# Miniprotein binders against q96jn8r1131to1294: the designs that were tried, part 34

Target 1, 164 residues: q96jn8r1131to1294
Amino acid sequence: TLEFLENHGKNILLSNGNRTATRVASYNQGIVVINQPLVPQLLVQVRIDFLNRQWTSSLVLGVITCAPERLNFPASACALKRAAWLLRGRGVFHNGLKICEKFGPNLDTCPEGTILGLRLDSSGGLHLHVNGVDQGVAVPDVPQPCHALVDLYGQCEQVTIVNP

## First folded at step 17 (miniprotein)

Design X84
Fold by ESMFold2, last read:
Formats: C-alpha cells, sequence, structure tokens
Structure X84 (fold): chain B 164 residues (1-164), chain A 83 residues (1-83)
C-alpha cells in the first residue's frame, strides 16, 4: 500500500494510516516522500485537501533519486540539487535550474480537490496527471530507482494519497 | 512594492557577488546578506525569502560556491518577477 515515508519534513504530521500529510507550522519543512519507488505500473496520486492563500506559492511535486529513508531533507525542495526533478509553478526544475519553462498547469493555482499524479512510462519518462488527465512527459529519462516527492510548500497545508 | 523590493534585491545580490570576488571582510558580506534576508521577508515572496536564507546559510558555513549558486538562482527568479 502507498504511504508517506516516516522520514519527512519537520513540520509534517502524518495521519490516516500515513496516507495524509499535514503541514502544521510555517510555510516550509513540508517535504514528504512516497514509501515505494516509482515503477511503470504505479500511478501515485495525491489530492490537495487544504490550502492557505496567505502564502505566495504552493506545493511542489517531483521525484528524488537518492534513498529517502535516512536523508536529512532541506527545509524546501528548492534546495534539492542533482538528486531531484521538480514540478513547480509551470516549470520543471533540475539542480535548482528551470529546464522547462512551461509544462502542464500552474501548480500555484490548483484549487483544493485537485488530484495530482506522477508515474514513469516504460522509457523512464515522468508523467504528470491532473484530475485523471495525463499531461505528457515532464522529464524524458529519470534515473531509477526514484521516489515520488511532495513539498507541502506555502499555500499547501494538506494532501492525501488517493487510489487511481 | 514587491517590484521595488525585487529591484533592490537584484542590486544587493550583485554587490554581494562583487564583495565575494574581492575577498571583502566577512562582517561586510554578512551584513549585506542579512539586509537581503530582511528585504526578502518584507516582500512576502516565499522564493525570494528562501533563496535569501539559503545564501546567508551557505555564507555562514563558508561555502562560497553554494553562496554564489543561490545568489544566481535568486537573481534569475527576481528578474522573472519583474518581467
Amino acid sequence: as target 1 above (164 residues)
Amino acid sequence: SKEDLAKKLIELYKKALELVEKGASEEEIRKLLEEVVKIAKKSGDLYLIDYAKLALEEFERGDLDDLRYYIKLALLYAKELLE
């Protein structure tokens, strides 16, 4: 079963059998990682449960290629470097730099109830799904193994893993 | 106002890179980076704030390569806010 890993950002409280993550303080320290690596048959989906619009930016989605169980996560995903590919706003980022300026919808404007999905295709391409609709390949060849990551950043205070 | 603060941050970040290149005193560079954090917080923009904090943290660790790295990311982000 898919769960958020017990190793997570300091401001995260896990609940609902570790399928729900809530950021309980500040705007950061909200990185969570899915407990199983992505494989082509696996679609990881999270629902945005609660947003706090006082903040200027919202959640980040992505993948991390280093083993997550004992990592010291940074306060924010923007400090992840070579080990991560991130979907942020409309952009795709790797090693802190924007490698695609516009891909999919703007994650900063996704409302509560939006279901966001990540999967690898058979070629190692990373796909974003939005409300069940495949947005195409965000990253063409992600090294494996990798784990899905969510940073409950800024506006995003709660997400829940949901089944496809 | 956020645009004015972003313009000020760009000016200060460029100055910080110059001071690092010249080998200016740690006190002078630290005070400049602390002012950058203060202005970034005043802007209310989370990425301006995070890049500013990361730059100061790397300076305090003595990691000048990562200091330059986060300054460059902050400059790119701040310039995009103005466009």
Scores: ipSAE 0.688, ipTM 0.863, lowest interface PAE 1.2, mean pLDDT 92
Fold by OpenDDE base, look of step 17:
Structure X84 (fold): chain B 164 residues (1-164), chain A 83 residues (1-83)
Amino acid sequence: as target 1 above (164 residues)
Amino acid sequence: SKEDLAKKLIELYKKALELVEKGASEEEIRKLLEEVVKIAKKSGDLYLIDYAKLALEEFERGDLDDLRYYIKLALLYAKELLE
């Protein structure tokens, strides 16, 4: 079953069989990684459960290609210097650098209840799904194996893995 | 304003890079980066804050390449805020 790894950001509390992640302090230290690597046609989805409006920005969603068990998580996903493809706001980032200016909806403005999904296609393209709607290829060729990463950042204080 | 602070940060980051290239003292560079962090915190923008902290941390670790990396990211982000 899909669940978050025990190796996670310092401010994360896992619950619900490790399917729910809650950031319990500050605005950062909220990175979690899903246990199973993405494989073609597997749709991994998380629901935004709670937003704290006192903060700006929101969750970052993406994938990492390094071993998640060994990863020393930085305070935020923006600190990842390698092996990271991230969706932040409307941008797509690779190892911190923006490679696409406008892609899909603005993650910073997604309301509670929004379901965000990641899926690899047969060519290694990483797709973003929003409320079940395929937004297209965010990253055309992602190395495998890779793991879905969620950074509970800023406003986003809780997410839950949901089944398709 | 936030925009004014972003502009100031851009100037300071450029200065920081210049100091590094000129071989300025560690103390001088440190003080500058600490000022960057303070100004970033004043802005309230989380990514300005985080990039500033990361730059300072890398400097303290002695990794100038990663320092330049995060300064680059910070500059790009700050400029985006001004668009």
Scores: ipSAE 0.861, ipTM 0.937, lowest interface PAE 0.5, mean pLDDT 96
Fold by ESMFold2, fold request of step 19:
Structure X84 (fold): chain B 164 residues (1-164), chain A 83 residues (1-83)
Amino acid sequence: as target 1 above (164 residues)
Amino acid sequence: SKEDLAKKLIELYKKALELVEKGASEEEIRKLLEEVVKIAKKSGDLYLIDYAKLALEEFERGDLDDLRYYIKLALLYAKELLE
């Protein structure tokens, strides 16, 4: 069963059998990680449940390749300097630096109800899905094992893991 | 405007790098980075705020390499806002 790990950002409360994450304060400290590593047959999907438009920028979605269970997460995903590939706004970032200018939709404009998915293909390519539609390969060669990560950043205050 | 604040931040970040390179006093650099944080907060832009806070935190830890790293990220982001 897919769940968010108990090791998460300080402003997160988990509910719904650890399938729902809510950021209950501020604009950050909202990193959550899925409890199982990605494998080619696994599609991890989250639905954006609640946005607060008072903030700029919105959620970050991606993967980390270090073991997440006891990792000390930074306040914001932009400070992940090691072993991270992140989809942020319209860009793809590796360890803080932009490696792709534009991929997929602008995550900062996704409305409530949007379902975002991550999976690995058989070659280790990371795919983004948006409302069931595969956007193609965001990162061609992600080391394994890796875990899906969501930063409930800025506007994004709640997400829920949903089945494909 | 947010654009005017982004331009000011770029100027201040470049000055911070110059002061670090020249070995300016800790007090002078700290005051400049605190001004950067204040301007970033006035902009209301969360990434400008986060990079400014990270830069000040790394300076207070004495980590000049990470200070330069977060200034680099802040400059790249601020320049994108002006495009």
Scores: ipSAE 0.841, ipTM 0.923, lowest interface PAE 0.6, mean pLDDT 93
Fold by OpenDDE base, fold request of step 19:
Structure X84 (fold): chain B 164 residues (1-164), chain A 83 residues (1-83)
Amino acid sequence: as target 1 above (164 residues)
Amino acid sequence: SKEDLAKKLIELYKKALELVEKGASEEEIRKLLEEVVKIAKKSGDLYLIDYAKLALEEFERGDLDDLRYYIKLALLYAKELLE
């Protein structure tokens, strides 16, 4: 069963059997990690449940290759300086540095109800799925094992893990 | 304006790097980075704020390499805001 780990950002409240994450304060401290590592052909998906328009920007989605249970989460995913491949806005980031300018839809403008998915292919390529549509390879070669990470940042106040 | 503040931040970050390389006093560098945080907060841009805080935190921890790294990220982001 896919769930968010109990080790999470300080402003996160887990519910619904740890399948729903809600940021209950401020705009940051909202990082969560999914318990099961990504393996080839496993599609992990989250739905944007609520957006708080008090803030700007939105969720960050990606993977980490360090042990998630012991990770000391920074206030935001942009602070991750190692073992991190992230999708932010339309960009792809590796350890904080943008490595691709335009990939997929702009995560900052995804409306409530959008379902975002991550999947590894047999070659280690990380795919983004948007509402069930494969957007292609965001990162061509991701080290394994890796875990899906969601940063409930800015507008993004709640997400829920959903099954395909 | 937000753009004006972004430009100011770019200038201050460059100044911060210069001070670090010159071996300026810790107090001088700290005050500058605190000003960066203040200006970032004034901009209302969340990532400007977070990068500024990261820079200050790394300086306070004494990790100048990571300080330089986050200043680099901050500069890149600030420049993107001006595009």
Scores: ipSAE 0.867, ipTM 0.940, lowest interface PAE 0.5, mean pLDDT 96
Fold by ESMFold2, fold request of step 19:
Structure X84 (fold): chain B 164 residues (1-164), chain A 83 residues (1-83)
Amino acid sequence: as target 1 above (164 residues)
Amino acid sequence: SKEDLAKKLIELYKKALELVEKGASEEEIRKLLEEVVKIAKKSGDLYLIDYAKLALEEFERGDLDDLRYYIKLALLYAKELLE
């Protein structure tokens, strides 16, 4: 039932019943959003299917609190100035600014096959899961509703939604 | 090297902020930001490239607040690369 929204970055091709997103050009224009908001106890997971090591950086994972169906996405998640909480590289970013220097793994070094998950806890805390292992609270009080977002940036050329 | 290019970008961004504060001509500021994009592309670092492009785009839209915002992000990122 979880799928990527049809509203996505212009370099994205959706396949596999809209559960797989592929960036088919360049290094950006690869933002995708899950088709329903996060609710407590829902674990949204994506698997990194393909990386191209030509690029210097990799995928970004996070949430937005704006309704995504008609949102005009920027070319890259780093340009999300409002209503965004992003896990990028080693850090956590809120509206473009780093708010945590180190949380979880370095996303720029996660290999193909890594499964990354996002979940809200009952207090609105955003949790990252890596290969099924809860990394703790990345963001303590995300407003609801919020929507899971992946930017197939740089190295990351394909991800697939997988069931927990 | 990437370090040399990051140092150059930091100096160019600081100059761009000074020109904006002093009300320099649009052509002078645009030309400087275009040089920033050129150097960022030479570095091959995607965030240096994206921040440079965003800064130029916001300047061309006349949005000086967003120009300053993306220069701030670019400076933070470039300084992190040197550490």
Scores: ipSAE 0.858, ipTM 0.931, lowest interface PAE 0.6, mean pLDDT 93
Fold by OpenDDE base, last read:
Structure X84 (fold): chain B 164 residues (1-164), chain A 83 residues (1-83)
Amino acid sequence: as target 1 above (164 residues)
Amino acid sequence: SKEDLAKKLIELYKKALELVEKGASEEEIRKLLEEVVKIAKKSGDLYLIDYAKLALEEFERGDLDDLRYYIKLALLYAKELLE
């Protein structure tokens, strides 16, 4: 069963059998990691449940290749400077540096109800899915094992893991 | 404006890097980075704020390499805001 790990950002409250993450304070400290590593052809999906328009920006989605159980989570995903491939806005980031300017839809403008998915293909390519539609390869070769990471940042205050 | 503040931040970050490379006093660098945080907060841009806080935090921890790294990220982001 896919769940968020108990090791998470300090402003996160887990519920619904650890399948729902809610950021209960501020705009950051909202990083969560899904328990099972991504393996080829496994689609991991989260739904944006609630957006707080008080803030700008929104969730960051990606993968990390370090051990998530012991990770000291920074306040935001932008601080991850190792073993991190992230989707932020329309950009793809590796260890904080933008490696692609425009990929897929703008995550900052995805409305509530949007379902975002991550999937590794057989070649190690990381795919983004939006509402069930494969947006293509965001990262061509991701080291394995890796874990899906969601940063409930800015507007995004709640997400839920959903089954494909 | 936010853009004006971004420009100011870029200027201050470059100054910070210069001070670090020249071996300026810790207090001078600290004050500058604290000012960066204040200006970032004034901008209201969350990532400007977070990068600024990261820079200051790394400086306080004495990790100049990570300081340089986050300043780099901050500069890149601030410049993007001006595009």
Scores: ipSAE 0.868, ipTM 0.941, lowest interface PAE 0.5, mean pLDDT 96
Fold by ESMFold2, last read:
Structure X84 (fold): chain B 164 residues (1-164), chain A 83 residues (1-83)
Amino acid sequence: as target 1 above (164 residues)
Amino acid sequence: SKEDLAKKLIELYKKALELVEKGASEEEIRKLLEEVVKIAKKSGDLYLIDYAKLALEEFERGDLDDLRYYIKLALLYAKELLE
């Protein structure tokens, strides 16, 4: 079953059989990782449950290729300098640097109830899904194995893993 | 305004890079980076705040390469806020 990994940001509380992550303090220390690597045929989906719009930015979604069980996560995903591809705001970032100005929707404006999905295609391309609709290839050649990552950053205070 | 604060941060970051290049004292550089954090917090912009904190942390750790890296990211982000 898909669950958030027990190794997570310090401000995260896991609940609902480790399928729900809540940031319980501050605006950061909210990185969570899905407990299984992405493989073709696996669609990992999370629903945005609760947003606090007082913050200027919202969640980050992406993948890491380091083994996540013992990784010491930074406070915020913007400090991931290695082995990370992140969708943030309107852009795609690789190891801290923007590599694409615009892909898919602006994550900073996605409302509560939005379902965001990640999957790999057979060529290693990383696809974003929004409310069940494939947005295309965000990153064309992600090394495997990789794990889906969510940073409950800023506005985003709770997400839940949902079945496709 | 947030834009005025972003312009101020750009100027302070450029000064920080100049001080590092010429080998200014640790105390002078640390005070400048602490002012950067203060201005970033006043802006209320989370990425301005995070990059400022990361820059100060790497300086305090003695990692000048990572200090320069986070200043680069902060400058790119602040310039995008003005465009």
Scores: ipSAE 0.838, ipTM 0.922, lowest interface PAE 0.6, mean pLDDT 93

Design X84
Fold by ESMFold2, look of step 18:
Structure X84 (fold): chain B 164 residues (1-164), chain A 83 residues (1-83)
Amino acid sequence: as target 1 above (164 residues)
Amino acid sequence: SKEDLAKKLIELYKKALELVEKGASEEEIRKLLEEVVKIAKKSGDLYLIDYAKLALEEFERGDLDDLRYYIKLALLYAKELLE
């Protein structure tokens, strides 16, 4: 059963059997991680439930390759300096640096109700799904094991894990 | 307004790098980075704010390599905002 890991950002409250994460303060401290590593047949999907447009940026989606249960998360995903591949705004970032200018939709403009998915293909390529549609390979060869990560940053105040 | 503030931040970050390179006093550098945080907050742009806070935090820890790293990220982001 997919759930958000109990080790998470300090401003997160988990609910709905740990399948819903809500950021209850400020604009950051909202990193959550899915409790199981990605494997080729696993599609992890989250729905954007609530957005607060007073903020300038929105959620970040991606993977980390460090073991997540004892990791001290930074306040914001932009400070993940190692072992992270992140989809942010229009770009793909590896350890803080942009490695792809445009991939998939602009995450800062995804509306409430958007379902975002991550999976690995058989070659270790990281795929983004948007509302059930595969957007292709964002990162061609992600080291395994890795875990899906969401940063409820800025506009994004709530996401829920949904079944494919 | 945000564009003007981003241009100011670029100027201040470049000055901060110069001060670090020539070994300026900690107080002079700290005051500059605190001004960077104030201007970033005035912009209302969350990544400008986060990078400014991270830069000041790394300076306060004495980690000049990570200070330079977050200034690099801040400069890249601020340049993108201008175009």
Scores: ipSAE 0.836, ipTM 0.922, lowest interface PAE 0.6, mean pLDDT 92
Fold by OpenDDE base, last read:
Structure X84 (fold): chain B 164 residues (1-164), chain A 83 residues (1-83)
Amino acid sequence: as target 1 above (164 residues)
Amino acid sequence: SKEDLAKKLIELYKKALELVEKGASEEEIRKLLEEVVKIAKKSGDLYLIDYAKLALEEFERGDLDDLRYYIKLALLYAKELLE
């Protein structure tokens, strides 16, 4: 089953069999990683459960290709400077640098209840799904194995892994 | 304004890089980066804050390469805010 790893950001509390992540303090220290690596055609989805309007910005979604169990998570995903492909706002970032502008919906404005998914296609392309709709390839060739990463950042204070 | 603060941060980051290149004292660079953090906090922009903290943290760790890297990211982000 898909779960968040116990190795997570300092402000995260896991619940519901580690399928729900809640950031319980501040606006950061909220990185979580899903236990199973992405494989072709596996759709991994998380639902935005709660947004705290006190903060700006929102969750970051993407993948890492380093071993998640050994990762010392920084306070925010923007600090990941290696082995990271991230969706932030409407941008795609690789190791902190923006490599694509205006991809898909703006993650900073996704409302509660939005279901965000990641899927690798047969060619290694990383797809973003929004409420079940394939938004296209965010990253054309992702190294494998890779793990889905969610940074509960800013407004986003709770997400839950949901099945397709 | 947030825009003014972003501009100020850009200036300070460039100054920080200059000081590093010139081999300025660690104390001088540290104080500058602390000021950057302070100004970033004043802006209220979370990523300005986080990039600033990262820069300071890497400097304190003695990793000038990562310092330069996060300053680069900070500069890029700050410039985006001005667009």
Scores: ipSAE 0.872, ipTM 0.942, lowest interface PAE 0.5, mean pLDDT 96
Fold by OpenDDE base, look of step 18:
Structure X84 (fold): chain B 164 residues (1-164), chain A 83 residues (1-83)
Amino acid sequence: as target 1 above (164 residues)
Amino acid sequence: SKEDLAKKLIELYKKALELVEKGASEEEIRKLLEEVVKIAKKSGDLYLIDYAKLALEEFERGDLDDLRYYIKLALLYAKELLE
């Protein structure tokens, strides 16, 4: 089953069989990684459970291609310098650098209840799903194996892995 | 304003890079980066803050390549805020 790994950001508390991640302090230190690597046709989805409007910005969603079990997580996903493809706001980032200005909806303005999904296609393209709707290919060729990463950042204080 | 602070940060980051290239004293560069962090905090923008902290951390570790990396990211982001 899909779960968040025990190796996670310092401000994360896991619950619900490790399917729910809650950031319990500050605005950062909220990175979590899903245990199973993405494989073609597997749709991994998380639901935004709670937003704290005290903060600005919101969750970052993406994939990493390094071993997540041994990763020393930085305070935020924006600090990842290698092996990272991230969706932040409306942008797509690779190792911190923006490679696409406008893609899909603005993650910073997604309301509670929004379900965000990641899926690899047969050609290695990484797709974003929003509330079940395929938004297209965010990253055309992602190295495998890769793991889905969620940074509970800023407003986003809780997410839950949900089944399709 | 936030925009004014972003502009100031851009200037300071450029100055920081200049000091690094000129071989300025460690103390001078450190004080500049600490000022960057303070100004970023005043802006309230989380990414301005985080990039500033990362830049300072890398400098303290002696990794100038990663320092330049995060300054680059910070500059790009700050410029976007002004668009």
Scores: ipSAE 0.860, ipTM 0.936, lowest interface PAE 0.5, mean pLDDT 96
Fold by OpenDDE base, last read:
Structure X84 (fold): chain B 164 residues (1-164), chain A 83 residues (1-83)
Amino acid sequence: as target 1 above (164 residues)
Amino acid sequence: SKEDLAKKLIELYKKALELVEKGASEEEIRKLLEEVVKIAKKSGDLYLIDYAKLALEEFERGDLDDLRYYIKLALLYAKELLE
């Protein structure tokens, strides 16, 4: 069963069998990692449950290739400077540096109810899914194993892992 | 405006890098980075804030390489805000 790991950002409260993550304070320190590594043909999806429009920006979605269980998470995903491929806004970032200017929809403007998914293809390409629609390859060759990461950032205050 | 503050931050970051390269006093660099954080907070832009905090934290930790790295990220982002 897909769950968020207990090792998470300081402002995260897990519920619903660790399938729901809620950021209960501030705008950051909301990183969570899904327990099972991504493998080909596994679609991992999270639903945006709640947006707090007090803040700007929104969730960051991506993968890390380091062991997540003992990782000391920074306050925000943008601080990850190793082993991280992230989708932020419309950009794709590797270790903090933008490697793609425009990809898929703008994550900062996804409304509540949006279901975001990550999937590895047989070639190691990382795909973004939005409401079940494959947006294409965000990262062409991701090292394995890797774990899906969600940073409940800015507006995004709650997400839930949903099954396809 | 946010744009004005972004411009100011860019200037301050560049100044910070110069001070580091010239071997300026830790106190001078610290004060500058603290000012960067304050200005970033004033902007209300979350990424400006976070990058500023990261820069200051790395400086306080004594990791100048990571300081330079996060300043680089901050500069890139700030410049994007002005596009």
Scores: ipSAE 0.872, ipTM 0.941, lowest interface PAE 0.5, mean pLDDT 96
Fold by ESMFold2, fold request of step 19:
Structure X84 (fold): chain B 164 residues (1-164), chain A 83 residues (1-83)
Amino acid sequence: as target 1 above (164 residues)
Amino acid sequence: SKEDLAKKLIELYKKALELVEKGASEEEIRKLLEEVVKIAKKSGDLYLIDYAKLALEEFERGDLDDLRYYIKLALLYAKELLE
């Protein structure tokens, strides 16, 4: 069963059988990772449950290729300098640097109830799904194994893993 | 305004890079980076704040390469805010 790993950001409280992550303080320290690596045809989906619009930015969604169980996470995903591909705002970032100016929707404007999905295709391409709609390939060739990552950053204070 | 603060941060980051290149004292560079953090916090923009904190943290750890890296990211982001 898909769950968030117990190794997570310091401001995260896990609940609902480790399928719900809540950021209980501040605006950061909210990185969570899905417990199983992405494999072709596995769709990992999270629903945005709660947003606090006082913040200027929202969640980050992506993948890491380093072993997540004992990783010392930085306070914010923007400090992931290696082994990370991130969807942030309108852009795609690899190890801190923007590699694509626009892909999919602006994550900073996704409302509560939005379901965001990640999967690998047979060629190792990373796909974003938004409310069931495939947005295409965000990253063409992600090394495997990789794990889905969510940073409950800024506006985003709660997400829940949901089934397709 | 956020625009004025972003312009100020760009100026301060450029000064910080100059001081590092010239080998200025640790105290002079630290004070400048602490001012960067104050201005970033005043802006209320989370990425301005995070990049400022990361830059100061890397300087305090003695990692000048990562200091330059986070200043680079901060400059790129601040310029986006100005269009």
Scores: ipSAE 0.833, ipTM 0.921, lowest interface PAE 0.6, mean pLDDT 93
Fold by OpenDDE base, fold request of step 19:
Structure X84 (fold): chain B 164 residues (1-164), chain A 83 residues (1-83)
Amino acid sequence: as target 1 above (164 residues)
Amino acid sequence: SKEDLAKKLIELYKKALELVEKGASEEEIRKLLEEVVKIAKKSGDLYLIDYAKLALEEFERGDLDDLRYYIKLALLYAKELLE
């Protein structure tokens, strides 16, 4: 079953069989990684459960190709300097550097209840899904194995892994 | 304004890089990066804050390569805010 790893950001509390992640303090230190690596054609989804409008920005979504169980998570996904492909706002980032200016909807403006999904296609392309709608290929060729990463950042204080 | 602070941060980051390249004292560089953090906090922009903290952290760890890297990211982001 899909769960968040016990290795997570310092401000995260896991619940609901490790399927729900809640950031309980500040605006950062909220990185979580899903235990099972992404496999082609498998859609992994998380639902935004709670947004705290005290903060700006919102969750970052992406994948890492390093061993997640050993990763020393930085305070923010933006600090990941290797093996990281991230969706932030409308941008796509690789190891912290923006590689695409505009992709899909703005993650910073997704409301509560939004279901965000990641899926690898047969060619290794990473797709973003929003409420079940394929937004296209965010990253054309992601090394495998890779793990889905969610940074509960800024407004985003709780997410839950949901079934497709 | 936030934009003014972003501009100031850009200047300070560039200065920090110069100091590093010139082999300035650790104290001088540290003080500058601490100022960067303060200004970033003043801006209220979360990523400005986080990049600033990262820069300072890496400097304190003695990793100048990562310092340069995060300053690069900070500069890119700050410039983006001005677009």
Scores: ipSAE 0.871, ipTM 0.941, lowest interface PAE 0.5, mean pLDDT 96
Fold by ESMFold2, last read:
Order: structure tokens, then sequence, then C-alpha cells
Structure X84 (fold): chain B 164 residues (1-164), chain A 83 residues (1-83)
């Protein structure tokens, strides 16, 4: 079953059988990772449960290609300098640098209830789904194995893994 | 305004890079980076705040390459805010 990995950001509280992650303090230290790597045919989906609009930015969604079980996560995903491909705001970032100016919707404006999905296609392309709608290939040819990551950053204080 | 603060941060980051390249004292550079953090916090913009904190942290660790890296990211982000 899909769960958030027990190794996570220090401000995260896991609940609901480790399928719900809540950031309980501050604006960061909220990185969580899904407990199994992405494979073709696996769609990982999370629902945005709670937003705190006092903050200027919201969640980050993406993948890391390092084994996550004992990784020492940085405070914020923007400090992932290696092995990371991230969807943030309107852009796609690789190891901290923006590689695509616009892809899919602006994640900073997604409301509570939005369901965000990640999957690999047969060529290793990373797809974003928004409320069941495939947004296309965000990142071509992601190295495998890779692991789905969410940073409960800024506005985003709670997400839940949901079935496709 | 956030725009005015972003412009000020760009100026301070450029000065920080200049001071590092010229080999200015650690205290002079630290004081400037602490001012960067203060202004970033005043802006309320989380990425301005995070990049400022990361830059100061890397300077305190003595990692000038990562200091330059986070200043680069901060400058790119701050300029994006002004567009």
Amino acid sequence: as target 1 above (164 residues)
Amino acid sequence: SKEDLAKKLIELYKKALELVEKGASEEEIRKLLEEVVKIAKKSGDLYLIDYAKLALEEFERGDLDDLRYYIKLALLYAKELLE
C-alpha cells in the first residue's frame, strides 16, 4: 500500500496509516516521500487537504533519484541540489535551477481539494495529473529508480495519499 | 513594498559577490548577509527568505561555492518577481 515514508521533514506528523502528512510548525521542514519507487503503471496521487493562505508559496511536487530511507532532507526542497526534479509554481526545476518556465497549472494557486498525481510513462517521462487530467510530460527520461516527493511548503499544511 | 525590497536584495547580493571576490573580511561579509536575511524576512516572501538563510548558512560553513550558488538562485528568483 502507498504510504509516506517514516523518514521525513522534522515538522511533519504522519497519520491515517501514514497516508496523511501534516506540517505542524513553521513554513518548511515538510518534505515527505512515497514509500516505494515510481514504476510504469503506478499513479501516485495526493489531495491537498489544508492550505494556510498567510504564506506566499505552496507545495512542491516531484521526484528524487537517491534512496530516501536514510537521506538527510534539507529544510526546503529548493535546497535539493542533487538528484531532484521538482514542479514548483509554474516551473520545472532540476537540482535547484529552473529548466522549464511553464508546465501545467501554477501549483501555488491550486485550492484545497486538488488531487495531484505523478507517474512515469514507458519512456521514463514524468507526468503530472491534476484532478485526473494528464498535463503531459514534465520531465523526459527520469533516471530510475526514482521516488515521488512532496514538500509541504508554505501554504500547504496537509496532504493525503488517495487512490487513482 | 515587496518590489522595493526585492530590488534592494538584488543590490545587496551583487555587493556580497563583489566582497567575496575581493577577499573582504569575514565580518564585513557576514554583516551584509545578515542584512540580506533581515530584508528578506521583511518581504514576507518565502523563497527570498530561504535563499537568504541558505546563503548565510553556507558562508558560516566556509563554503563559498555554495554561497555563490544560493546567491545565484536568489538573484534569479528576485529578478523574476520584478518581471
Scores: ipSAE 0.839, ipTM 0.923, lowest interface PAE 0.6, mean pLDDT 93

